# Ledger of designs, part 8: VHH binders against UPF0159 protein Ta1429

Target 1, 206 residues: UPF0159 protein Ta1429, of Thermoplasma acidophilum (q9hib2r271to476)
Amino acid sequence: EKVRLIKYSNEREEMQKVLALLMYPFAEDASGIISRIKAMELSEASAILERIRDLRKNRRMKVGRPFEAVNYVFEVTTNYGAFRDLQRHRFLSIVRKPLTVSYGFDVPPIIAKMPDLSEEYAEAMKDAERVYRIIKERYGAWIAQYAVPFAYRYPVVFTTNLAEATYFIELRSTPQAHFDLRDIAIRMYNEIKSVHPSLAGIIKFV

## First folded at step 21 (VHH)

Design g6 (from z3 with K102R)
Fold by ESMFold2, fold request of step 22:
Structure g6 (fold): chain B 206 residues (1-206), chain A 122 residues (1-122)
Amino acid sequence: as target 1 above (206 residues)
Amino acid sequence: QVQLVESGGALVQPGGSLRLSCAASGFTFSSYTMRWYRQAPGKEREWVAGITGDSGLTSYEDSVEGRFTISRDDARNTVYLQMNSLKPEDTAVYYCTKDYYRGNEIYVSDYWGQGTQVTVSS
């Protein structure tokens, strides 16, 4: 899969953490807030999140820092060009593999619509693979990765939180975003929604 | 032995309805988030619908919301996907998945069964 959710936590427990952090500035002590939130019905907790969603009138109204308490691990397999743009969003933790020709390459949509150019593009990618293999045999995989064109894919694993994910998704799901980043953003949104339907409601401007 | 078996796929005309089933064995269904995915030829597999294990909350991809309904029958260890107002774009192999729990940590499955084929055409 291009975007795969690897790991998350139980939504009710994550909602309780977020609500505790949202309410703490107005409380006499932390223990009282925790007790109140543990007693709160799921429907009441969800209603509070919906009110916060409603108060966000535009994407410039950021979600609060309490949403940083909700964490996800994703694996994204995309071309290196798209990854360099993705990395500018300063995800919390990134683990990646060396660049290689093993995961295939992306063909830009405009090239894919032109049969003769598509064949020329594929031939260039085969040439790059041949050069990679020669360099790898002689100098090893570390050096050979410099011969891999940006169109080739590789998987990366990263950890993010709901506040950062909201910012990324709302920014990159717009028509102005590069196609690859829009696709990644929409897929991340869908994965979060699939496991955290209540919390995903805070991601309003998709 | 954990097994998920999808069934109910068929050929149907646009506007028609189908109900898909995902029968499970080797685990207690009610503690797990269950999801449906689909994959059309030449396309990436995509999420369709989900139902959480702890609260039974449902969620849907935007293109199917209002047309598809996910539900579960814990006594029969089965998840259903009711598909109404079917469109040619819904043509795909449909798969169900479950997540794996280790304490509070939940890991998304990378296992895919055979799936069930849904074809929407004249």
Scores: ipSAE 0.630, ipTM 0.869, lowest interface PAE 1.2, mean pLDDT 84
Fold by OpenDDE, fold request of step 22:
Structure g6 (fold): chain B 206 residues (1-206), chain A 122 residues (1-122)
Amino acid sequence: as target 1 above (206 residues)
Amino acid sequence: QVQLVESGGALVQPGGSLRLSCAASGFTFSSYTMRWYRQAPGKEREWVAGITGDSGLTSYEDSVEGRFTISRDDARNTVYLQMNSLKPEDTAVYYCTKDYYRGNEIYVSDYWGQGTQVTVSS
């Protein structure tokens, strides 16, 4: 899977957390907030989120600190080239292994349309694989990374929160974004939406 | 043991309808968010629809919204996917999944059934 949600928390609990944090600046104390949150119906919670959504007029209006309390763990598999772009988003805490040839490679669409070139491309990748294996055997996986072409798939795990995810998704889902990252962004959005249908509503500009 | 069994897939013409079923066993069904995924040949698996365990809220991927309806029958431990106005691009193997719950922490599991083939073709 190109984008896989690995870990998340129960939406109700997450919503309560977010609401508590949202309410805190306006409350007398934390204990009062807890009582109110416990008494709040899900529909009311959702309504508050919708109102927040409505208040956002553009993507520059960030969702705010309370939404940083909602955390996700994702595994994303892109080619190494695309990963390099992803890595520029420093708000993602990325954990990764050394590059390898174990996960296959992507063929650029333009090449894939031409059988002869596609075959040649594949052969080139196989050659790289052979070189990688030789280096790995002699010098280890860390050094062998130098032999791995950008086209090879590279699964990584990263942690993010809903605020960061919102920012990333809204930024990279635009037509101006690189298609690889756009795809990742949209998939991430879908994964979040699949498990947090109410909270996902805060992601408005997709 | 956790088991998910998908059924209902068939060959249909564009504009047709199908209802998929996912029979679940081996866990407290009502507590779990259930989701449908699909995978077309040569394509990545993609999320289609979800229904939460706690609130029963439904959500859909944009391309299927308005056409597909996810529902659940907790008494029968079954989740359904009603697919209307089917399109050729809906052709895929459809899978049902549940996650692993540890209190409020949830881990996406690799619990997949065998899937059910949906083919939309003229």
Scores: ipSAE 0.866, ipTM 0.951, lowest interface PAE 0.5, mean pLDDT 92
Fold by ESMFold2, fold request of step 22:
Formats: structure tokens, sequence, C-alpha cells
Structure g6 (fold): chain B 206 residues (1-206), chain A 122 residues (1-122)
């Protein structure tokens, strides 16, 4: 699977945390705010989030630090080129597996449209796989990693929060983003939306 | 232990309607987020629709919003996907999923059943 959501938390509880953090600077009494938020109907909490969404007129208007309180764990399986771009974002606890040929490889869309070039590309990838397996047998897996082309896929696990996820998704879902990152961004957005429909509304510029 | 059984897939004409069912055993629906995914031949599995456990909030992937409706019947321990205005690109095997709780943390399940085939004639 290219993008897998692994872990999240109950949306109602996460919304309550975000609202409490948003309201605290403007309250005289913290326990009064917490009591009001605990008593709040979900529809009322969702309406407040929709109003915050409406106030964001463009993607450069950040969502704010209270949204850092909402956390997710994702696994993304993608080629090394796309992984280098993922590393530029402030995802936490990034863990990857060693390079191998076991997860298959990606063919750039432009090459895929050209049958004779696509065949030559696949031959090059098969040649690299053969070299990898020879080196692995003789010298072990760690040395064999050097034979794995960038087009081969690797899984990576990371933790992110809703504020950083919003930034990543809104930046990388644009048509100008590289296809691999755009696809990952849209899939992450859909996974968040599937479990956090109210909170996902803050991700406006997809 | 936990079982999810998808049913209701069929061959339909473009513009037609179909209702999929996901029957559960071994757990109570009311506490769990339930989701529908689909997988077309040669494509990756993709999210379609979701319904949250404690609030019943629904969400949809953009290409199906307005055409598909997810619903839940807690008495029958069943989740439904009503599919209207079907298009050839909706042709896929459809799967339902259930997440699980470990304390206050929710983990996405790795379990995938047999699914149910939906085919929309081209």
Amino acid sequence: as target 1 above (206 residues)
Amino acid sequence: QVQLVESGGALVQPGGSLRLSCAASGFTFSSYTMRWYRQAPGKEREWVAGITGDSGLTSYEDSVEGRFTISRDDARNTVYLQMNSLKPEDTAVYYCTKDYYRGNEIYVSDYWGQGTQVTVSS
C-alpha cells in the first residue's frame, strides 16, 4: 500500500483539545473553558472549526499551534527520490527499512507512455536487480543496497501532527508538485478525512 | 475472531444504483469507525467513504461525494454503502474495514476480506 494510516485518536477528544488550546489565551478561568468544551455538542464544535477554516483565505495563512496537538502515524512506501522530498518536511520519528528490490519500482509517467522506452527502462531495472542479488549472496544485504536504483520503493514510518500535515498536503497537492509527492499528499488527506471528518475541514487548499 | 462480510455487488448499467452491505460479527459497531475502500484491476486500493463510531459523522472521497451514502444500522450490526449514479470508473472490488482500540489509541486494521465485486458496464 502506498500510504497507510497506522494510528490516530478519537476525533471528539482531539477536537476538544484543539478548542481548549485555541480558547485558553482569551479566558480568565481555565476550568470554565474546559467545562464548556466538555459540555459542547459535537455539531457546535464542528461549526467552530468550520468558522476557523473560513478565516483561512489562502494556504499561507497557517492553521496555528493548537492543531499540533492532533497526531497521526503513517507508513508510506515510495521511491527514494520522493522519500528525499518527504525528509524535507518536519515529520517526526522517521524510520525506514534497508534498501532492497522486494517492493518493486516506479516508472515515471512520461516513460510509461512510450512503449519502447518503457521496455528499456524495465530491462535496466531487472539488470539492477540481478546485480543486487549477486552482491547480496557474496557480500551481504548491507553492501547490496548500493546496487538499488532510486526508482525502487522503500517503506517509511513517521509521526506527524495536523498542523504539519496541513502544510505538507496543501503544498504538495498542487499540480506543480512532483507526481509522487502529490499522490502521497492526496492519499494522506483522504486517510485523515476518513477518520477525522471535522478536523480534516481545516485542510482547505487541497 | 472478528469477521466482516461484504455483499451486494453486481453488474449494473451506467447511471444505475446498488446497495452494498458489510455485516459484522464478534464486535459491536457503535464504537468503531467503519470505512469502505475499493480496488479496480491494476490499481491500488482507495478509500471511498467512512462513518465514525461515536458520532456517526460521514465522509467521502471527492469523486463519489453526492453519489454515494454510507450509513450504519447498529441493531443489525451492518454498514451500508448506497451507490447512485454509477459510472464505469466505479468498477472495483469493494471492501469494508474496521479499526481497533488499544486504550485511547485507535489502530487501522490490516485485515481485508474477500470484498464484493461491482461492475458497471462500459
Scores: ipSAE 0.669, ipTM 0.877, lowest interface PAE 1.1, mean pLDDT 86
Fold by ESMFold2, look of step 21:
Structure g6 (fold): chain B 206 residues (1-206), chain A 122 residues (1-122)
Amino acid sequence: as target 1 above (206 residues)
Amino acid sequence: QVQLVESGGALVQPGGSLRLSCAASGFTFSSYTMRWYRQAPGKEREWVAGITGDSGLTSYEDSVEGRFTISRDDARNTVYLQMNSLKPEDTAVYYCTKDYYRGNEIYVSDYWGQGTQVTVSS
């Protein structure tokens, strides 16, 4: 799977946590706000989040820091080129494997539409695989990584939060974004929406 | 032992309707988030619809919203996917899945059944 959601938390509990953090600066007593939020019906909490979504008129209006409290673990299997771009975002607890030829490679969409060019591209990837295997036999997998073209895939596990995920998704889901990152962004959005339908509403500019 | 069995897939003409079922055994159904995915030939599995266990909230992938409806019947331990206004691009094997709980955290299942085939062609 290119994008797999690994772990998340109960939406109601996460919504309560976000609301507590949003309301804290305006509260006289932190314990009173927590009690009020715990007693809040799900529909009321959802309505407050919808109002916050409505106030975001454009992508430049960032979601607030309270949304950093909602965390996800993802596994993304993608080519190294896309991964290098992905790394520039504030994803935490990144664990990756060494580059290898074992997970296959991606063909860029523009190349995939041209059968003869697709064959030539695949042949170049197979040539790189042959070199990789020669170097691995003599010097080991660590050094052989240098023979792996960026098109080859590998899995990476990382932790992110809803604030950073919103920023990443809204930035990379536009048609102007690099195809690989756009695909990852849309798949991450769908995974979050599938388990956190109310909180996913904050991700407005998809 | 947790078992999820998908059924109801068929050959249908464009514009037609189908209702898929996902029968669950080995757990109490009401507390789990349930999701439908589909996989067309040569494509990756894609999320289609979800229904949360805690609140029963539904959500849909953009291309099926308004046409598909997910629902659950806790008494029958079954999740349904009502599929209306079917299009050729809906052709796929459809899978249901559940997540599992560990303390305060929820993990996405890695198990996939055989699924049920939906084919939409003229």
Scores: ipSAE 0.668, ipTM 0.877, lowest interface PAE 1.1, mean pLDDT 85
Fold by OpenDDE, look of step 21:
Structure g6 (fold): chain B 206 residues (1-206), chain A 122 residues (1-122)
Amino acid sequence: as target 1 above (206 residues)
Amino acid sequence: QVQLVESGGALVQPGGSLRLSCAASGFTFSSYTMRWYRQAPGKEREWVAGITGDSGLTSYEDSVEGRFTISRDDARNTVYLQMNSLKPEDTAVYYCTKDYYRGNEIYVSDYWGQGTQVTVSS
């Protein structure tokens, strides 16, 4: 699975948290905010979020600090080549293991269309695997990383918040984005939307 | 213990309708967010629709928005997917899943049913 949502929190609770933070600049104290949030109907909460969404006129208008309170854990599996682009997004707290040959590899579409070349490609990847294993045995997994081709799949886990996710998704879902990252972005959006239907509304430009 | 059983898949013509069912057992159904996924041949599994356990809010993938409707019957521990205006690109095996709670956190479950085949073809 290319994109997997691992962990999230209850949307109602997360909405309450976000709303509390949104209200803070206008409130006398935290106690008052808490009381108001507790008394607020879900429909009212949703309406406020929709209003905030509507205020965003373009993707360059960031959603703001309050939305950083909503956190997600994702597992994303891409080839190492694509990962190299993903890791440039510093707002993603990526936790990664050493590169391995354990998760298979991707065959470029242009190569996949040519049976003979595809076979040759696969054989080359197998050769790399053999080399990896030799190095790993002699020098350990850390050094063996040098033998892993870009095509090999590389699952990573990262934590992110709704604000950061919004930024990433809206940026990488554009036609200008690389298709691998675009796919990841759209999938991430869908996963968020699947569990946080109201909060996902803040991700407006997908 | 936890079991999800999908049903309702069939061969239909474009523009047709189907209603999928997912019967759940082994857990307190009303507490959980239920989601439908689908996997077409040669493609990755993708999210289709979801309905939350706490508020009953629904959400849909963009390509099915306005055509599909997810609903739940807590008394029967069943989640449904009403699919209208079906298209060939909707052809896939459809799966039902649930999430699970661990303390104050919610995790996406790896509980899946066997799936039900939906084929849309003229």
Scores: ipSAE 0.872, ipTM 0.951, lowest interface PAE 0.5, mean pLDDT 93

Design g6 (from z3 with K102R)
Fold by OpenDDE, fold request of step 22:
Structure g6 (fold): chain B 206 residues (1-206), chain A 122 residues (1-122)
Amino acid sequence: as target 1 above (206 residues)
Amino acid sequence: QVQLVESGGALVQPGGSLRLSCAASGFTFSSYTMRWYRQAPGKEREWVAGITGDSGLTSYEDSVEGRFTISRDDARNTVYLQMNSLKPEDTAVYYCTKDYYRGNEIYVSDYWGQGTQVTVSS
């Protein structure tokens, strides 16, 4: 899977946290908020989230810190080239393993359209794999990373929160974004939406 | 032991309808969010629809919104995917999944059933 959600929390519980934090600036104390949240119907909670969404008129309007309370763990598999772009998003807490040739490789779309060139490309990747194996055998996996072409797929795990995810998704889902990152962004959005249908509403500009 | 068995896949013409079923066993069905995924030839697996366990809220991938409907029958431990207005691009193997709940923390399952083949072709 290109984008895999690994871990998340119950949406109701997450909504309660978000709402509590949203209400805090307007409340006398935290204890009162907790009581109010516990008594709140899901429909009311959802309505509040919808209102928050409606307040956002453009991508530049951030969702706010209350949504940082909702956390996700993802595994994302992209080619190393695309990953190098992904890692520039410093708000992602990325955990990496050494590059390998074990997860296959991507063929650029322009090359994929040409059968002969595609075959040649594949052979080149196989050659790189052979070199990787030789280096790995002699010098270990860490050094062998240098032989791995950017086209090879590279799975990484990262943690993020709903606010950060919103920012990333809305930024990279645009037509201007590189197609690999756009794909990742859209898939992330779908994964969030699949488990947090109410909270996902805050991600407005996809 | 957890088991998910998908069924209902068939060959249909564009514009046709199918209803997929996912029979679940080995866990308390009503407690879990259920989701449908699909994988077309040469493409990555993608999320199609979901229905939450606690609230019964439904969600859909944009390309199927308005055409597909996910529902669940907790008494039968079954989740359904009603697919209307089918298109050739809906051709895929469809999978049903559930996650693991540990308190308020939820972990995505690594288990995938055999899937059911849906083919939309004239």
Scores: ipSAE 0.877, ipTM 0.954, lowest interface PAE 0.5, mean pLDDT 93

